# VHH binders against TBC1 domain family member whacked (wkd), part 5

Target 1, 363 residues: TBC1 domain family member whacked (wkd), of Drosophila melanogaster (Fruit fly) (q9vgl8)
Amino acid sequence: MATAPRSLDTISLCSTVSSCPDRNGFYGGFQRTDKPKEPLSKAQIIAREKKWLYMIDNWSIYMSKNYKKIRDRCRKGIPKSVRPKAWFYLSGAYLLKKKNPNVYNELLEKPGNPTTIEEIKKDKHRQFPFHEMFLDEQKVGQIELFNVLKAYSIYNPKVGFCQAQAPIAAFLLMHLPAEDAFWVFVSVCDVYLQDYFIPGLEVIQNDAGILEGLLKKTCPPVYRHLQKHKVEPLLYMTDWFLCAMTRTLPWETLLRVWDCFLAEGIRVIFKVALVIIGASLSRHKVRKTCTGLCETLAVLRSPEEHIVEEEFIINNMMRLNLRVEDFQIEHTRQKARRAKQKAQQEAESSGSGNGHRRNMPTL

## First folded at step 1 (VHH)

Design e7 (framework vhh_8emy_2)
Fold by ESMFold2-Fast, scan of step 1:
Structure e7 (fold): chain B 363 residues (1-363), chain A 123 residues (1-123)
Amino acid sequence: as target 1 above (363 residues)
Amino acid sequence: QVQLQESGGGLVQPGSSLRLSCAASGFTFSSYEMHWVRQAPGKGPEWVSSISGSGGSTNYATSVKGRFSISRDNPSKTLYLQMNSLRPEDSAVYYCAKDWLEYYEGSGSYDYRGQGTQVTVSS
């Protein structure tokens, strides 16, 4: 019905509405409400779908010779109907599945680490608890989420399970059958977010430094504000990076960001972070109200609705004057900085006794 | 360490108002989005409302929008839910929940729910 019924019992209406999931399967909505966007015509949608299907049918050629076209089409947004298959190909999961027939089922039959299994059981109940797929323990989504996380913990025992992985796995299961979701998840954890989930969080610490350096280049006034109030990146960017924005962005924006993320990698997460930081704190009036650490963090952790809108994020991400070289330079700089800090701390901790040093070079 | 204690529930007549409170401890309250969740007997949990760390952004389930108002007092580490024009359908145990924010030195947690406070709307 295009128009709501004229006479409904208000109590019945409220009861019906409160028990009904939205068009994306969420009870009470997802994280933030997206503003209505003018839809593409059916002809335009069909044309984009046909282009994506053709590209997938010729995937190896596009990957090797026409990668720019894959990237550009991802930036425009992948059509809803082909997005699952596109993500499966973009991530390389199609090759992982082909090389490892029946491995997912074999992993599920293994008992796994008992401690890790109990950790997974606790967190599966907390992932999107108000989504139709995950509402209760008997819903197929909850079973599939447990299976994907269990299988991965056995597949990569060096990582096992990290709480940040659960939102990613749940998000993928909203788009893909369990086995396909598992192989995309493996690619995301082992390639895109390589070593992020290993105990000690060394990679995310390095990436916090990279983000800070890139912010100094792209938005110096905001960089100075964060330095002045001692706002360390780990206090606001950790969730953004470890969960690949799955707990941060509105649904439609999240889908558009993941379209880009799977094509261009972690650089997309950095660019989205820079847009959120810059847009939230670029205005002098806003910085003036952020008199300290807590006020600044409140702004960064709850960006204004317009900042997280899909077109705003994508367009401003594209406007960033950052080359691949800028990321490489900053990565090298931060690795050197961390290595120096570690060496200095180790030298200081070895200082008991005259002439006694464990890290002295061999003659 | 993280503790959430709900209060303010009770038995009221349809059309009445109640204000629920949640006292938080063991974390930096102003840094976390807070949620109200309810569960009626025999039903799954239903998300009701959320509020950003600063209090600048609020969201409501369609069933309660225009009747309920979420607020927070960061200095006292207290979350509130003002419930107006209560209906029998609002009868449930109401839970306070902390959103997940993982820090390098943090314990990590997706969401944490308190003990709950019972609201019964009956005539």
Scores: ipSAE 0.000, ipTM 0.148, lowest interface PAE 15.8, mean pLDDT 80

Design e8 (framework vhh_8emy_2)
Fold by ESMFold2-Fast, scan of step 1:
Structure e8 (fold): chain B 363 residues (1-363), chain A 123 residues (1-123)
Amino acid sequence: as target 1 above (363 residues)
Amino acid sequence: QVQLQESGGGLVQPGSSLRLSCAASGFTFSDYAMHWVRQAPGKGPEWVSSISGSGGYTNYATSVKGRFSISRDNPSKTLYLQMNSLRPEDSAVYYCARDIYEEWFGDLSFDYRGQGTQVTVSS
């Protein structure tokens, strides 16, 4: 509701759990408390809602002929009332659901892999424990979360279940009915975060290298600081990328980032990461206090409040001087680097015919 | 101690070019990202362009992208803004600003600003 009091978003001076949920359903707030924002006028909200509903009604035309309008409107923020339907269309989930009638229910009737099911059961209760729909194992949200993750593990057995998937599924269930949330979740895991959840974490390792290359280009002093203290990207960026920021950003910022993420893909997560890293460590005075790995990680994991505010993140993400070509260049470099590392490892393990290296058969 | 002095403003016709300069003193110029910020009468300050301490990274507001070019000469401690294809909406006082960060990520976080140079684009 656009008219709901925004004071319910404020849990600032004491970290005490509220006796009632805020307007987004959270007891005690969401991850990091957003400061109250001036709401848009009712007329402005209605105007934006009408534009989005018209665009959705003409979705195929906008997707094929005017995708830039979709992107631009996502960057301005999708109105709360139309966001679930917009996300359903942006993700392509509407086509997946239409193409696969009753498949979600069929997947739920299957037993699944017993080991995977036990892993899901152990993890489901850890997702947003202070949200009204997930507070208790008997709450509908806990049941739906289990169902979505179970169904996906059967739908894509190559992945099965990865712990990072649970906060994504839970986040989507806060916006969408279970079956719709499932199809958006399928798109996110299989398209947006393609191969991220396959055992071995190969894709995220490659993307860590891409992030380093982009940092070297956009903020050389920060890049040098991270290199000096051996701060590997996987130590701070893994949750950001695997969970698509769902465990990282304040609620309103998270919604704005996901509006952009569903329109523009993984490049949005890279840009948000670059903004957080750059803004957190660009000050020489801050870097001086970061004498090593632990101090640097503490700063990156707890950025200053203004850095994670919605307008700061969105505006600075859009102001980054990064073209599609910059991502392509880094991707090519990382592919070549990993190919050389693989070739070197194979050469070292086999020798030149005079010696042998001892290798364990299992990695 | 820290000083920033802008110059190069003036009255020009639409479609004309101007080159603004900012002379810096009192600090290690190459250690700071620098900004150009403008303010038109009755409006709040608007970010125009930024450049990293090394000059390797630049950014522009969408309203000026493709028309303006920011650069710096670290040995001479001077920041430049080359403004091409000027439009009436570019009329403003242009300020040189030192960022609180060594490299910049699009925010107007600055600790020092010059007195500004007036740019007027009209017939």
Scores: ipSAE 0.000, ipTM 0.277, lowest interface PAE 15.1, mean pLDDT 80

Design e9 (framework vhh_8emy_2)
Fold by ESMFold2-Fast, scan of step 1:
Structure e9 (fold): chain B 363 residues (1-363), chain A 121 residues (1-121)
Amino acid sequence: as target 1 above (363 residues)
Amino acid sequence: QVQLQESGGGLVQPGSSLRLSCAASGFTFEDYAMHWVRQAPGKGPEWVSSISWSGGSTNYATSVKGRFSISRDNPSKTLYLQMNSLRPEDSAVYYCAKSLYDEYLYGMDVRGQGTQVTVSS
């Protein structure tokens, strides 16, 4: 019979606030990295850089005939020096920018929707408050963040602005010049997270059901625990999916996940979510402590530091025995379930039209 | 071909110490996370400990935390498990495992014969 999932024990990390930024520009917060990074050898770094530059120089050939090499290189982690250029190519932003010369600047000159602009202005100061780019309103990062979000709201008025988009735009601006970041952002919002930000959040509701079905397959005891305590996925997974983990993961883990996300799409976010859920709640001892909804959500919203470390997340994500077909099966099931619910709602709102014959004289 | 060779097991008294070794070949050892897994008679495999590719991050099962220490030497392509304060419940065959792409969450690639640890009472 099936045994309970095994989780790794906790390694506590101490977060600090410093007068000096870390190597990534963070003065504090959960994404600040004070641990020494044990780098790959110089020879290994150079070898990986050369592989990436060669793939980029031959991008169309690799995308059409040898995508597996791109995927495998992303899973190993993209070298810091080539990551921005790799992300620009992986996302297809290089084609979007080439097809739309000067469009970004033209969008910035337009006034935009006044209500949407005010929403962006109120939200921008909440992104990465401990990062050097976003410390105050005069910092170039704050101006660029406003510009990217404004431009997108005009570029795609069907979406306008959703607060979950701001962390994504800010994250991209830490890696790319504003115009390039804009086109990667367009790809992320319109392709990778297609229809996620449309008012009503219909797609994320469907994906919540897919996540539940995958969890039932990969970690049945945890699935049963969540069902027992009525822990709906939207209560813990919404921020993970809508922000593509940008508000959830430590910096080095986030970079590694995005290396994979831009190559393999939303399936990566599902796999990361399953690892976080499984590792957080797989131990009977932990589930016994989570006596209800609030205790379970507290665990899921604040995973142990060892669970969100880069090697743990990447290795356990890759170890999940989930094929493309498994996602397709769950998608089909959820589509059928939602169609049935919609049909029932429409039947109830339209009425039966078949009244009972009155058994009395008419007035 | 991936090859993992475990050694260092034996018959010991409760409270004793043992150091297990795993010699790796057939892959770029320094690029992979490594793990120790054990299997006691009549029980399924139990994950014991993991170490990142660089050695900068380590994790332990609660049953061994504070007693066992995992380490690696990338130049010699060797993984170690220092086991202190051994208990009868630690009696098992210990296997060295490498992380693989798309493997099962509970399934690790076990390529060696394992090394038997018996704590005598």
Scores: ipSAE 0.000, ipTM 0.114, lowest interface PAE 18.9, mean pLDDT 80

Design n1 (framework vhh_7nfr_2)
Fold by ESMFold2-Fast, scan of step 1:
Structure n1 (fold): chain B 363 residues (1-363), chain A 121 residues (1-121)
Amino acid sequence: as target 1 above (363 residues)
Amino acid sequence: QVQLQESGGGLVQPGGSLRLSCAASGFTFSSYAMSWVRQAPGEGREWVSSISGSGGSTYYADSVKGRFTIARDNVKNTLYLLMDSLKSDDTAVYYCAKDEYDFWSGYLDYWGQGTQVTVSS
């Protein structure tokens, strides 16, 4: 069955923004929401819960023969009560945990790389500072966050620790017990965001090109605006992709996006990015005020509230006329383009006698 | 395991025609878009053309548009590139590529062994 997120009995140092947490445990910040959204009747919620529990009880059959039902139900939003268990199954973490009994505990007993451990310690305190689990360094959430990141750095030493991983791990710990959160985190880092966190950021550079190509197809006027002002995608999309929107979206929108992300993968992050970019810059009046790089980046880094609302994002993401094949074609195109650029750079760096030396003026 | 085997390359004179084939196995061919990518001597890889799983949509690099035709036979699990009006600039090793995205593995790209096309007198 579904397990509730961890909560703490005692409040300490909670006078920073407000004295009371919201329904999701936030004392402040942009993810705090005081107005509940209940578009579904209690009967509709119960019906959706029963469908999810039945799917989970028959998970292997649904995955092999009826994946479309899983996808469609994720797009409608997973009920709050079953979301943690659904994410555990969607990510494949249930199989990873079953295959690797006691591995999480074994990893925690290892010392780890000292440099990596110090980097984790410096970064963990910056995650969700206004959430009840992470308000101060003494709280269980901070300890669990350190443990998940430490365990992963030992589990995958080629990555070790990347700063962008911390908000993902913290987000998962708000939904899952530490060991379960760890295995979902392993799946997210090693499968969904494969090779993203390897030093050099080569995968995200290729994905930046894919995003540009898809934007050229879906919103040509916005694409032209970005080209005109030399707005490189890495300047605005890096946090969106590396953190899987965990630092970008309002809480309820983030949950709905992750419901889709765990079913459909990185294509969801691309679609959300395209909606944010298109909606932010679609109006000629807005583009007119964006006279250069800095003005355009300011708009993209701070999208209007209505653009990042739950239903707006999900409905517009679903209305994008992009098939799996469109991503595959663009990926092949961009990878070939980057390989060509890399070969040219290597040829230039390996060349000799090309030097036309310029004399510098004497002092 | 995905296997891609290219064939049909060779020496051809400028203005000539050539047909490349790629035999695919180890996956449901009709469910994936397929691409041709080439690598000229001393150059990096250049995308040439792509075709949707159904064959209903085709895409071409500007350098080959109007001269090359990509096609597929989903019964035979074979991808084709029909090259017309060949130029010296078309000299390259041609690779068959499969891009796969599934929710477990993210983006995966597979390349065949390649087939050499030389356009020369």
Scores: ipSAE 0.000, ipTM 0.439, lowest interface PAE 12.5, mean pLDDT 82

Design n10 (framework vhh_7nfr_2)
Fold by ESMFold2-Fast, scan of step 1:
Structure n10 (fold): chain B 363 residues (1-363), chain A 122 residues (1-122)
Amino acid sequence: as target 1 above (363 residues)
Amino acid sequence: QVQLQESGGGLVQPGGSLRLSCAASGFTFSSYEMSWVRQAPGEGREWVSSISSSGSTIYYADSVKGRFTIARDNVKNTLYLLMDSLKSDDTAVYYCARVDYFEDSGYYLDVWGQGTQVTVSS
């Protein structure tokens, strides 16, 4: 697909819609897949399914003593038939549901915040508009999407509703019954993307700094290019991180990334981002054509088709050789940096200071 | 039309040898780094070897170093993998791949062939 639209605005203007859905239920849009997927033999699929079912039946043992096997199996892709159950277990949603057997229905009975409810109603119709579950507002998918988002807004009133949550909830509903999808959604929002959706956007601003630090380490020429043209990470990474790639990646790639994301967490989103940035801008010839901020953003917001293909993303993500410690170091550095910047802004807002007070020793 | 087509796979006994070929078309082969990647039954893809556009710089995975030799013929637009002292663990589908770029992070593979099956068994 040449230049498949990657934003809600361009998706809504797309005139190309098929009369029949693709193998994944898409009638159109950038996530419709008309290219054949690399086939595994039926025997290989069955073998992988049996391994996953056995692992799930012995989940506590694998979680405690052999998490590397869970991670490795996620990296090679979870079979379609067992993916919903695997995601339910990987996210810890099975425990959340067990501890809260009637909570989802109780939340749905509550009226909720009227302003939040109207925000949900306004934005829900823009999620996967060409997918069979969400194509029509009268479809069960649209009803269940409203229910999951309403329930979460009551469950976590500190967040209420953030527009970026809608594609995540819709994506989960494509794989899980509503109540199960809700508990996976709770885990994603409260654990994997902890505090991302709280007003103020402090976490994503900190993560923007982490991404810059990792990019400086992995792709120094690209880092320098972005600095030269004042291309701030929030201009291209916000949708990638807040929506966990659900609005960014082709369908098969998105499934593979989420298999890894639920096993390894937010580090996967960072690695995918680094692959997209690196592959898009590492060639000197491409950087020459990106003479400023707008040209650079155009490349990052619409990467070439091959860069977002399943095998390309997964193989190159695995090749980055970033340790957990690399993320921890950058997190600590950026948290300290953001706290310092906030303190400086507070000092400036309480009075006009002299901007020349640099290089003073701190005792 | 950018294409890579592998050939030369087959059944061989342990300790045997095979020569894989990859025919490239639709791009300037001599301008790109090339790579071999394999996938064992039920496993993920494992990088095997890479060769620079000129052939002067070559890298091997530790599992194949000293047993496999990567080579290229820029006149014939063909990539080769010469496999000696084959082990049962070498059983896999072998893919030819084009390297998008090379840097400190390794490389990005942007074009893949359909693969050729290598089976090492008595």
Scores: ipSAE 0.000, ipTM 0.129, lowest interface PAE 23.0, mean pLDDT 81

Design n2 (framework vhh_7nfr_2)
Fold by ESMFold2-Fast, scan of step 1:
Structure n2 (fold): chain B 363 residues (1-363), chain A 121 residues (1-121)
Amino acid sequence: as target 1 above (363 residues)
Amino acid sequence: QVQLQESGGGLVQPGGSLRLSCAASGFTFSDYWMSWVRQAPGEGREWVSSISSSGGSTYYADSVKGRFTIARDNVKNTLYLLMDSLKSDDTAVYYCARGYDILTGYYEDYWGQGTQVTVSS
């Protein structure tokens, strides 16, 4: 039973890193250093911004008649100035907010579940401690993070609060005002990551099986290596999926992945995972150094910098020969496996297993 | 390319002392929290200690508090673990790690190759 240092959350963190925040508000940088990328010309940036603003102004038409253009533009990367508005629209949060006027403020006035509120209070100040919004409990960001997580726990009491939700909420608050961030967060938790945060980890266990099946198709030598050394997906993919890569990828790559994630859903997280796994273990020389479980996990948990570069991830994700049907096949296979497991458990005992079914997102 | 190289391990008698070092390269060492982690034979990995980027804040696992001291030299890009009053239970491979995960209270970034510490007669 390992003990985390509890006093860390009560100290001033400003003296522990550089005294000056970067362009994104981080003291000492984000969780990984991004490779510098040559910026687009000013004219190209303006042209892309205008195209995005026009799409947003005509959003319902693009969603119903020209979704492919939205998808393609997300894959190119959303301009930084337009990204918050684009994410608000892509997630459907604009409709949730419109349908629920004043609901966020009404949720904040409620006391909530006392146990859940105490869990959030203990956890909120641990998110991105080196970001200027979250360095101090007195900072607006810490208050807003508490408010978003409190409001969601009341909005969806079946979930309440799960620790993995905190980095997602904090990440969204770096881009959006609190109420807008709340509605994007609701969409992410209830739609994109549907049932992931319900106790029991049933959905992530199902998705681990899907990931294995897809890996067998896309990278057979790597799949064989993982099987040989008994490297179960939950040992390396759980944080990637539950936090939607927010604790894994360099900042610029994370933004590009979320541009795609909000357009195409959970399939993007699967594709990014497959790229990281395949690229990390594809070279025979690397697999030779991974003589067991621990060595293989170390490689998967700390991939080489070039593997998590934005263009590498996006280009290789797009090059994966995976159709919607491939995901549907694996989903059907895992659903059958779960049903069989439930039937066997019921035969062995008077109780039944919790075999909740997942609906795959449509294209 | 991030690289962490541990040294200073060895065989020592109970009650003895050792000084571990970790040479860091391929990143701006002074911008990162650093941690020490150990793995005993047949056991899982256990967090030992963490130090802030400036060296101003240090944290220790209850099992080593008062016996171990973590330190860093940002000019030399080197992390240290000063181990006093060593016990047989301290026998493990000691790893240098970049970063400290606030959510779990542990590292999740880059790890070194490790250095073996054996406390025995």
Scores: ipSAE 0.000, ipTM 0.103, lowest interface PAE 21.4, mean pLDDT 80

Design n3 (framework vhh_7nfr_2)
Fold by ESMFold2-Fast, scan of step 1:
Structure n3 (fold): chain B 363 residues (1-363), chain A 122 residues (1-122)
Amino acid sequence: as target 1 above (363 residues)
Amino acid sequence: QVQLQESGGGLVQPGGSLRLSCAASGFTFDDYAMSWVRQAPGEGREWVSSISGSGDYTYYADSVKGRFTIARDNVKNTLYLLMDSLKSDDTAVYYCAKEPYYYDSSGYFDYWGQGTQVTVSS
């Protein structure tokens, strides 16, 4: 049982699909990690801690001249003792806090939007226990969670509050003091997950299209299966992206994914999603049992334990043959499709005014 | 066990009105947020509107704000979408969708109805 359990009681729409790994430990194109990662020795942990502390002490130099070393160290996993400070620096929160002294406390003194405040208060009753600090509404953690979400709703009134933000804020509060957690949270919501929480789902719908294009490249049989059965990405990927996996992955896997996410951004969430989708559906035997929408969703919403294990996710994410360029290509394709759709919609809207009357220069 | 059944769709002229209903069963209706999601031919799914379990909070896509009203009757376990000033661009299959206990208005849905066709044309 992890310190922050990610078990969700979701009721399946249809019967669950039974699956097992292929012979030789493969899940289609993905290799199962049969040997658990050997725990690091105390000496190895201390060595990694010293390297991280030196890197943080020289942060601006590493960010400008040696970002690849930051990325590589994040991919190896940040030592637990250094992780809070590393996340604070990786997110840029250290600069946000430095430039905005006392702003967090000033935001807390404001009353906020009454409707938004009531939504935040109601969300407390829907929190699954992350840690003992959140078990009681009188506990410090519940007060801090309310404060971070209230402060953000005032800081960014365009967003206000979205329920998907609560798991993220709670997760950060398990690692950071409230004010530091707030500034990391601001960066996550405003930069990493930019515009995700604005009503209308425009950004997440765009990203669903990008995910489909990447899946077509990485796992064509799975892509064809999802298209054949009209399995819309929003039905399985929305929670993964809006919560940055905080409701999806086991604790140790979640920590490793966030180490990478804060260094490399949303592309990490895409890669994790591709691993979950690919590992779950790449085997013909599994797809054969997924005769429609319900069976396919059951598999995607409840992946096998081995698929969400730390080393499986990280190793297969690293093995994905995807470059930054591949994401740019899919983004360009999706932007072109949306521009075409918008142009047709605008033409139809303006065309209604000219239905039976010619609008031409008279002379 | 969970079932969502839509009704009220049909053909209507531009500027007309329709009332969609969704009968819900197999779960405690008032504990969950409910949404309407539509899909036009050849397009992806578009979120239209959401309502919290209590009915205290309603959210609308910019494209329908001021024209559509979402409502619920927790005694009858029924979700409604009141559509006024309908436009040709509102032509789509409209789906009733249940959100998980943890979400309202964010577009993550754990159960869907079969959909009801709304066609706005002259």
Scores: ipSAE 0.000, ipTM 0.180, lowest interface PAE 15.9, mean pLDDT 80

Design n4 (framework vhh_7nfr_2)
Fold by ESMFold2-Fast, scan of step 1:
Structure n4 (fold): chain B 363 residues (1-363), chain A 121 residues (1-121)
Amino acid sequence: as target 1 above (363 residues)
Amino acid sequence: QVQLQESGGGLVQPGGSLRLSCAASGFTFSNYAMSWVRQAPGEGREWVSSISWSGGSTYYADSVKGRFTIARDNVKNTLYLLMDSLKSDDTAVYYCATDLFEYGSGWYDYWGQGTQVTVSS
């Protein structure tokens, strides 16, 4: 009955294909933005751009003494003209690039692991299949995507390549030149999503438990519904977290979420997940139609359009009354649960002798 | 009713080859990542290989890289493990499992009954 944990799939994207790309380069799918947005006044745009450029020029001071202003401006949305530069600074990629001149080009000259290289080549079809930048193997985007993923697999051989990394790299390449995108990508994988892509997926399993605990605090009726029908978080949240929402959210919402994500880290992904879950299942009428695991997953994997709208996500994410301490409490609880689970499985293990977790790959 | 049924195991000499099959029914096979997991006598379960729902990505444990190939046929609802250059250390019961992750490691939802592979002269 359970399907693989995916938030939104290529099947949905295929049903909305168009021969002409929209203003953001999409041919179809839920990431297509056919509806024109009323632009901010020129004066408002200029004012926001000026504020961001001033912050970037004084970046170390803002980071050390006025981080709240950076956070607040990210929550309002970064102006499109400044967004690439802002993301480069927010991620710390500007320091990584400065410290490592020519390293990206040196990595590209290396052959890499042959098995990993073939895995990267096979995965290209899933990175924004309806976007003009990635439509053709000969398009510059496909070459740059291969290069960034190859370079990273050599830069961090402990990870090599994980399929979830490809949509992140592709997304960054839509905003940044390849070398800059590479250093932001390094920061995202090594800092923001630290250890997520290591074989065994232990961090995401821990974070699934944290999400459940936070949901119990923020929406108890929904938490009880998921427990009743044995809806494990990994069945719906894995793609959301591993891909940092890049396969989940409409384009404009994704940009706003990433503005916040680069400023505030993984807590933003938790908050977005809580909004999607809560908004999708909070109504008793909806829960009544979700008689089991499959019906509940269908709702979570295909949230209603209004739930993933830009302002809805951002406003409800900011409305969540979650402190840093709430995340720390859940992290501590989940760590204890995982330790207890491991001890129990070691006790139940007969004839194996290695104490590994039941139904788990070798760590 | 979800069912996974392995076949193709048996006794083979070191350096030999075997092809394992796993027939899936009772669910939409093409929507699931699939894995092979083995358990040697007196040992714990060891992940061997995984394949994404589309077959576009494959992953292998270091112990089998270059020797084993995982493949799937979504029309026939069948998962395969092609095992070359078999070693005595490959002796185990091999299980077909639905993988909750498409990235080559994770928790498994459904399991087959297993098929015994014995590498011995």
Scores: ipSAE 0.000, ipTM 0.118, lowest interface PAE 18.5, mean pLDDT 80

